# Designs tried in a protein design chat: VH-VL binders against Small ribosomal subunit protein mS42. Part 35

Target 1, 220 residues: Small ribosomal subunit protein mS42, of Schizosaccharomyces pombe (o74379)
Amino acid sequence: MSFQQRFARALDVGYKNFLSKDAVRNIFAYDNHLRGLVQKECKIHQTPYRVPSDLMVQSASDPARANLFNYSSQLVNHDFFFSGLISPERPSADADLGAINLKPGIDASFGSFGELKSQMVDVGNSVFGDGWLWLVYSPEKSLFSLLCTYNASNAFLWGTGFPKFRTNAIVPLLCVNLWQYAYLDDYGLNGKKMYITKWWDMINWTVVNNRFQATRIESL
Key: E = the ipSAE of ESMFold2; O = the ipSAE of OpenDDE; V2 = 0.75 times the mean of E and O plus 0.25 times the DockQ between their complexes.

## First folded at step 17 (VH-VL; framework fv_lacutamab)

Design i4 (from j1 with heavy chain Y104W; at its last look DockQ between E and O 0.89; V2 from the best seeds 0.86)
Fold by ESMFold2, look of step 17:
Structure i4 (fold): chain C 220 residues (1-220), chain A 120 residues (1-120), chain B 107 residues (1-107)
Amino acid sequence: as target 1 above (220 residues)
Amino acid sequence: QIQLVQSGSELKKPGASVKVSCKASGYTFTSYYMNWVRQAPGQGLEWIGWINTNTGNPTYAEDFKGRFVFSLDTSVSTAYLQISSLKAEDTAVYFCARDFRSSWGAFDIWGQGTTVTVSS
Amino acid sequence: DIQMTQSPSFLSASVGDRVTITCRASQSISSYLAWYQQKPGQPPKLLIYAASSLQSGVPDRFSGSGSGTDYTLTISSLQAEDVAVYYCQQSYRTPYTFGGGTKVEIK
């Protein structure tokens, strides 16, 4: 199904107490525009079209294809963000069930879910400019941590093993969109703190846990 | 349908031990932390701690470390609170309570309470 | 430890009155607050979690508000069955702590 089809309910009614349907429609209109730009860039650079995640990886270290990276990375980030939210139709205990599996690690890394919330709100509100705030896990350190990425950058290439930064691979589990287009309509320029606070209530911890469990498969 | 059923009231002398049971039914026992809360006569509520029902790992409030021990029998969906070296000030109603959302720490289902009376 | 101060300790009101109960935390708890109702001889019953989220099956005359350190439980139109002791509880950091309670009676 297309990105818009997967989120048809959110486009119809928004996310209660978080994002109005008009705000959601504006974000998705921008997402659709970016999809057109990706196809145009693929044509310009004679790059075979693939899903945005593949295009993101292929263009990550190529300055000549910086536009392709920015557009495809932002599409990947949008999908990750919205896929991590509680459904507008079914805000249920099922969405929180995964939190029990994360709780030992969250408690060890941050003290509590409440303290993690405080840190995400404080760090997110302190970031100047556009970008993303991520919850990530380091398998080597067995610790969760926060990561800021600027503009269209993302945490997937930090932890996927394709590009490595000064640490071992990290795994993104959750993100919040800090670009002004995400919160301006409903919260205003001075409402970023409230936006992040309301976002916290919408996290689907079962999705976050599924992402976490996928990193822990061992083979011989 | 969803319920926590606790063992009956206990009358004990100082220095004795007591083991309170809390049997869960109507839900998946290992999907929710179990908490223990006490209420002394005419007093408010005091959190004793929780146990991770999946791993058996307990956490205790500082004042309850030592004499208070949580345990589980997951084969019968039952949590236990054992209190050793009972003192008069342990006289209270003891509740088990299910953590309804692990990300928030709120208790939606409570046992009926077990009255433990410690007197000489 | 986070101290929860609840006021008033006691109130008496008529059926139909708006009732407010306040709870103050000794530090910010980021809306990690629940409200419980307890009737004599019964366990507590969850009313509100996450400061303002109404628990399923709870009448909508109950509402919660507040942020940071200051939180309020409101009963928009007190009913006879609302006679109880009400407690707030923080879950921001262990040990979880409760307010001292507010006894609500019909006059």
Scores: ipSAE 0.802, ipTM 0.914, lowest interface PAE 1.1, mean pLDDT 90
Fold by OpenDDE, look of step 17:
Structure i4 (fold): chain C 220 residues (1-220), chain A 120 residues (1-120), chain B 107 residues (1-107)
Amino acid sequence: as target 1 above (220 residues)
Amino acid sequence: QIQLVQSGSELKKPGASVKVSCKASGYTFTSYYMNWVRQAPGQGLEWIGWINTNTGNPTYAEDFKGRFVFSLDTSVSTAYLQISSLKAEDTAVYFCARDFRSSWGAFDIWGQGTTVTVSS
Amino acid sequence: DIQMTQSPSFLSASVGDRVTITCRASQSISSYLAWYQQKPGQPPKLLIYAASSLQSGVPDRFSGSGSGTDYTLTISSLQAEDVAVYYCQQSYRTPYTFGGGTKVEIK
């Protein structure tokens, strides 16, 4: 299933109180552009086209395939970002059910969900340039933490998010896109903080919890 | 349909103990934190603490540590508040309240309250 | 602890009036604020959560706004049934704390 197919509804209505349909369309246009670039790079390197996650893993350690890595990684990040959001219609009740299982760890790591929000907003707003802000879990430490990656880099390089590229160091749970194209349409150059603030309201904590619980199962 | 029903009023002497029950119905008991709030006569609301209904792990406000104990009986979807060594200043209405959205900490369902009166 | 200063403590207005209650936190609480209505002999009733989200079943004449440290509950058109004490509550971090309350009466 393509990224656009997965989030087709968002293209029509956007995300209420977060991203307009026009903003979403522009992001998806960029996503399509990236896919085209991935295909081009695959031809250049005589690599069969695969899902972005596989291509990312295959190209991660090859400087000659840096473009392939960047484009595929960015696609992975896009998918992870949007898949962590509640539906465009915002059925809020179900999305929060997962939060209860995260609360002990969040409280232990950050003090509270409120404090986590504050930190993510502040850290995200302080990031200069393009990148991603991640909430990650460390199975070894049993703690949550924030990780910032720049450009198309992602937290999966250290996590168990992909079967072919897994470690027990950290597990990505959610992320927010800090690239300017992600928020400029609706929030403008000075709207990064507000963008992240509104993003917080759109987090699907059930999805986050599922990702979290998956790590616990693997540890058994 | 979704409701919290608390035990009846209590009259106790100083130094005694009381155990207030809060029975949940109409929803999955272990899917929501249970909060306890008290209100002294003619006064405002005061948060006592919460209990994780899944793990049984309680968290108390500093002022309530020691004499206030949260417990659960998940088999009957009931949360309990026990107060030991009761004092006159413990006289209040005690509420249990469900945390509707754990990520935000708002209480959408409340018990009817239990009046605890401590008098010589 | 985060102190919540609620004002006014008492408010008397006429039916149909616009009523505003203010809650100020001693520090930023990032919209982790709820508003409750309590009538005599009843438990508090949730009106607003996350500073501006209206609880299901609550009349839309109630609205919440604010950010940072300053928040407001607004009743666009006060009704007779709105006579109650209103409380704000922060859930930014433990211990959760409530405002002192605002008693709303009808003239």
Scores: ipSAE 0.888, ipTM 0.949, lowest interface PAE 0.5, mean pLDDT 93
ESMFold2 (binder alone), look of step 17: mean pLDDT 94; pTM 0.960

Design i5 (from j5 with heavy chain Y102S; at its last look DockQ between E and O 0.87; V2 from the best seeds 0.85)
Fold by OpenDDE, look of step 17:
Structure i5 (fold): chain C 220 residues (1-220), chain A 120 residues (1-120), chain B 107 residues (1-107)
Amino acid sequence: as target 1 above (220 residues)
Amino acid sequence: QIQLVQSGSELKKPGASVKVSCKASGYTFTNYYMNWVRQAPGQGLEWIGWINPNSGGTNYAEDFKGRFVFSLDTSVSTAYLQISSLKAEDTAVYFCARDFRSSYGAFDIWGQGTTVTVSS
Amino acid sequence: DIQMTQSPSFLSASVGDRVTITCRASQSISSYLAWYQQKPGQPPKLLIYAASSLQSGVPDRFSGSGSGTDYTLTISSLQAEDVAVYYCQQSYRTPYTFGGGTKVEIK
């Protein structure tokens, strides 16, 4: 499902108790802008246009294609972020079903979901500048951890782990956008902490669990 | 339709053992943690611990480690609490309670409670 | 362990009154707080979870608020059927712990 398709409903109603429709529209506009920039960069570098994830991987190690990487990576991050959210109408019934399978690992790694929340809120709030905060899983260590990336960097390339590739490094499970444009509209300059706090309640743990389970299967 | 049904009242002597059952119905048993809570007469609620019906993993509060043991029979969607070496202070109503949301740890479905009385 | 201090222990009010019950945690619990209603001879009933989320089927006269260490259950208009003992419960970390309870009666 494309970002635009996923966002169709959110554009109309926003995310209840998290992001207004106006905030979502602004983010969507930015996403479209990034897509345009990716296309521009593809032309510049005579690279065929592909899905952002492929372009990101292809441009990651080429300083001459830094812009292509940044724009593509940010699109990947956007998609990953929003795909990890519950529906805009915030149905609570199924979103938490995935949590039960994560709980043992979360407890072992952080102590509890509550403690994980506190850490993500605190770490996220402490990040200076634009970036992303990730919950990642290490198959080798069988542990969850937090990872912060700056600007358009992401956890996929950090550990060589892409959904399409088997990696024993780290696997991203969820992320929160820490770029100012992500929260300024609804929360203001001093609202980053509240933004992350509200984001926590929007996490689709079923999606997170699916990502987690996929990693476990690959490790077997 | 979603409910937890517990076994009947128990009267035991000190030193005896009791096993309370909690049968779940109306939902997928293995999708929710099962908690145990007790309430002494005229007192508040006390969390004993939880069991993961999927993995069998358990977590006991420190005061309940040793004599209190959780077990499962997933084939009949039933959780059990066994208390050994019963003491008078174990006299209480024991509840099983489903964890509504594993990410938050609130209990939305409760058994009706099982009264365990320990008396000489 | 996280201690939950609930106040008041007893509350008597009239039908239609606004009632407030407070729960204070010994440390921040990041809104991992639930409120329960227990009537005599019955198990507790979940009212609020995640500090402010109303459980399905619960009247909207019940509301929860708070953050950090301090949380409040509010009954906007007390009804006769609301006579019960109310408990807060933290689930921030195990062991889960309950407040001491608040007995609510009608004058």
Scores: ipSAE 0.882, ipTM 0.945, lowest interface PAE 0.5, mean pLDDT 93
Fold by ESMFold2, look of step 17:
Structure i5 (fold): chain C 220 residues (1-220), chain A 120 residues (1-120), chain B 107 residues (1-107)
Amino acid sequence: as target 1 above (220 residues)
Amino acid sequence: QIQLVQSGSELKKPGASVKVSCKASGYTFTNYYMNWVRQAPGQGLEWIGWINPNSGGTNYAEDFKGRFVFSLDTSVSTAYLQISSLKAEDTAVYFCARDFRSSYGAFDIWGQGTTVTVSS
Amino acid sequence: DIQMTQSPSFLSASVGDRVTITCRASQSISSYLAWYQQKPGQPPKLLIYAASSLQSGVPDRFSGSGSGTDYTLTISSLQAEDVAVYYCQQSYRTPYTFGGGTKVEIK
């Protein structure tokens, strides 16, 4: 099912108290534009078209294909961001249920969910320019932490040097889109703090927990 | 039909122990933190702490560390609060309460309360 | 520890009146606030969580608002059955703490 099909309700009505339908439609139009750019880059470099996550990994160590990396990485980031939101497609009271499994680690790393919220809002608002803010988990340290990435960079390949290979040092669990196109329409240039604050209430902690539990299985 | 049913009131002497039970029904016991809250006569509410019914992990407010011990019997969906070396100041109604919003910490279901009276 | 200062401690109002109860936290709690109603001889009942989210089954005359350190519970039209003590509770940081309570009576 296509990216737009998976989020048809959000495109129709937006995310109540967070993003208007027009803002969502603009982000998805940009996502679709990037998909076209990925196809063109694949033709230019005789790279067989594959899903964006594969293209991101393949192009990460190749400066000649930097455009392919940037476009495919941003598509991966868009998917991760929207997939982590409470869906207007299937709104559920159970979206918070996964938080119970995260709570011991969140408490140990940040003190509480409330303190995590405060830190994400403050750190995210302090990012100057475009980028992404991530909640990540370190299996080695058994700790959660925050990570900022700039432009189209992401947490999936973090710690691999100049992106040589996938790292096992951290696992991304959640992100928020800090590019101006994500918040300008509804919040304005001065509204980034309010955008991040409203985003917090839209987090699907069950999705975040599923991502966390998959990490635990991988480490076995 | 979600309920927390607590054990009956207790009259104790200073230095004794008491064990309050809190039996859950109508929901998956291990999906929600259990909290304990007390209310002394004529006073407000005071948080004692929580227990994670899946892992057994606990958190106690500082004034309750030591003499106050949470435990579980998950086979009967029951949480327990044991208070040892009872003092007159422990006289209160003791509530168990379910936290249904772990990311926010809100108590949607409360037990009926257990009155513990400590007098010589 | 985060202190919750609740005001007023007591109020008397007529049926139909708009009633406002406030809580001030000793530091920002980022909307990590719940409101409870407690009637004599009963356990507390959750009204509002996350500062403004109405609990299922609670009448819509109850609403919550606020951010940072300042939070408000509003009863838009007081009813006879709303006679109770009302408590706020923060969950921003352990130990969780409650306000001192507001006793609401009909005059």
Scores: ipSAE 0.794, ipTM 0.907, lowest interface PAE 0.9, mean pLDDT 90
ESMFold2 (binder alone), look of step 17: mean pLDDT 95; pTM 0.964

## First folded at step 18 (VH-VL; framework fv_lacutamab)

Design o1 (from i2 with heavy chain T102V; at its last fold request DockQ between E and O 0.88; V2 from the best seeds 0.86)
Fold by ESMFold2, look of step 18:
Structure o1 (fold): chain C 220 residues (1-220), chain A 120 residues (1-120), chain B 107 residues (1-107)
Amino acid sequence: as target 1 above (220 residues)
Amino acid sequence: QIQLVQSGSELKKPGASVKVSCKASGYTFTSYYMNWVRQAPGQGLEWIGWINTNTGNPTYAEDFKGRFVFSLDTSVSTAYLQISSLKAEDTAVYFCARDFRVSYGAFDIWGQGTTVTVSS
Amino acid sequence: DIQMTQSPSFLSASVGDRVTITCRASQSISSYLAWYQQKPGQPPKLLIYAASSLQSGVPDRFSGSGSGTDYTLTISSLQAEDVAVYYCQQSYRTPYTFGGGTKVEIK
């Protein structure tokens, strides 16, 4: 199922109180453009086409394929971002059911969900340039923390899925897209803080908890 | 049809103990934190603390640490508040309240309240 | 601890009036604010959570607004059944704390 098909309702109506349908359509148009660029880079480098996450990992250590990494990493980031949002098709109450499992760790790491919100808004708004803000978990430290990555960089190469050999591995749980194209249409250049604030209410904590439960690994 | 049904009113002497029950029905008990809130006669609301119904781990407001103890019996979807060494100033209505979205911390369902009176 | 200062303590108004109740936190609470209605002999009833989200089953004449430290509950057209005490509550940081309450009566 294509990325657009998985989010057909969001493309039709947007995310109420967060992103208009036109903003969503613009982000997905860029996503489609990147998918074309990935195909082109695969031909240039005689790399068999495969899912973006595989291409991202394969190209990460190869300077000759930096474009392939950047495009595939951004596609992975888009998927992670949108998959973590409350769907326009689902009630918001179901989205919070998983939060009970996260609350002890979030409280221990940040004090509360409210304090985590404040930190994500403040850190995200203070980031200069394009990039991503992540909530990550360290199994070694048994703590959640924030990670900011610039441009197309991501948290997955520091998480349990990437790299596969582990010390200090982190598990990415949640991200918000801080690239200007994500918020300019609806919020303007001065509206980044409001964009992050509105994004907070769209988090599907059940998805975040599923990621937390599925990918935790203790230190070796 | 979500309900929290509390035990009946209690009349106690200073130094005694009391155990208030709060039985949940109509929802998955272990998916939501249970909070305890009290209201002295003619007064406002005061948060006592919560208990994680999934793990049994309680958190208390500082003024309530010691004499106030939360517990659970998840087999009957029931939370308990036990108050030892009762004082006259413990006279209040005690409510249990469900935190329906732990990411926000708001109480959508409340028990009917249990009046605890400590006198003489 | 975060102190919640609620104003006014008492309000008398006519049916149909627009009523506003203000709640101020001693520090920013990032919209982690709920509003409750309590009638005599009853438990509190949730009206608003997350500062502005209307709870299911609550009439749309109730609304919440505000950010940072300053929050407002508005009843756009007061009804006879709205006679109650109203409380705000912050959930930004433990201990959760309530405002002192606002008693609303009909003239």
Scores: ipSAE 0.830, ipTM 0.926, lowest interface PAE 0.9, mean pLDDT 90
Fold by OpenDDE, fold request of step 20:
Structure o1 (fold): chain C 220 residues (1-220), chain A 120 residues (1-120), chain B 107 residues (1-107)
Amino acid sequence: as target 1 above (220 residues)
Amino acid sequence: QIQLVQSGSELKKPGASVKVSCKASGYTFTSYYMNWVRQAPGQGLEWIGWINTNTGNPTYAEDFKGRFVFSLDTSVSTAYLQISSLKAEDTAVYFCARDFRVSYGAFDIWGQGTTVTVSS
Amino acid sequence: DIQMTQSPSFLSASVGDRVTITCRASQSISSYLAWYQQKPGQPPKLLIYAASSLQSGVPDRFSGSGSGTDYTLTISSLQAEDVAVYYCQQSYRTPYTFGGGTKVEIK
């Protein structure tokens, strides 16, 4: 199933109280544009077209393939971002079922879900320029933390232990798009804080929990 | 039907102990935190604490640490509140309440309340 | 601890009136606020969560708004069955704390 097929409903109706259908369509148009650019870069570098995640990993250490990396990474980020959202119809009850498994760690790391929200909103709003804000988990530390990446960079490469980053293994759990195109349509230039605030209510904590549990299993 | 059913009224002497039960039905007991709230006669609501129904790990408000103990019997979907060394000021209606959305901490399902009266 | 100041403590209005109850937190609580209705001899009933989300089954005449430290519960058209004590509750961090309550009566 293609990205657009997976999120077809969002394209039709948007996300209530978060992103209009027009905003979503604009983001997806950009996503499609990036996909075209990835294909172009694949031809340039005589690389077979693959899923963006594979292309991202493959191109990450090659300066000559920087464009391929950036485009692929941004596609991965888009997918991760939208996959972490509640469906446009907002079946909120189901979206919170996973929170019980996250709460002990979140409480230990941030104090509470409320405090986590406050921090993500504040940190996200303080970021100058384009990027992504992530909630990540460190299996070694057994703690959650926030990570900000700039441009099309992401937290996945940190978890894989890429030598150039020299960071501890982390697991991305959720992210918010801080690129201006993500919020300008609905919130304007001064609406970044509100955008992030509304995003918080759209988080599917069941998905987040599934990501959290998956990494724990792999660590065993 | 989703409901919480609590044990009956209690009359105790100062220094005694009481154990209030809260039986859950109609939903998965271990999927929601259970909160305890009390209300003294003619007074407002006061949060005592919560218990993680998966792990059994309790959290108490500072004023309730020591004499107040949460416990579970998951086999019968029941949460318990035990109060030891009862004082007159412990006289109140005690409620168990399910955390509807763990991420927000709002209580959508409440027990009917258990009146605990501490009197000489 | 986060203190919740609720006002007014008492409110008398006529059926059909617009009623507003305010809750102020001692610090920002980032919309981690719920509103409850409690009738005599009954447990509290959840009306609003996350500051503005209407609980399922609650009439749409109830609404919540606010951000930061200031929050409001509004009853657009007060009904006879709305006679009760209303409480706000913050869940931003432990310990959870409630407002002092607002007793709403019909004239």
Scores: ipSAE 0.903, ipTM 0.956, lowest interface PAE 0.5, mean pLDDT 94
ESMFold2 (binder alone), look of step 18: mean pLDDT 94; pTM 0.962
OpenDDE, look of step 18: ipSAE 0.895; ipTM 0.955
ESMFold2, look of step 19: ipSAE 0.802; ipTM 0.915
ESMFold2 (binder alone), look of step 19: mean pLDDT 94; pTM 0.961
OpenDDE, look of step 19: ipSAE 0.899; ipTM 0.955
ESMFold2, fold request of step 20: ipSAE 0.803, 0.804, 0.813; ipTM 0.917, 0.916, 0.919
ESMFold2 (binder alone), fold request of step 20: mean pLDDT 94, 94, 94; pTM 0.958, 0.959, 0.960
OpenDDE, fold request of step 20: ipSAE 0.898, 0.898; ipTM 0.955, 0.954

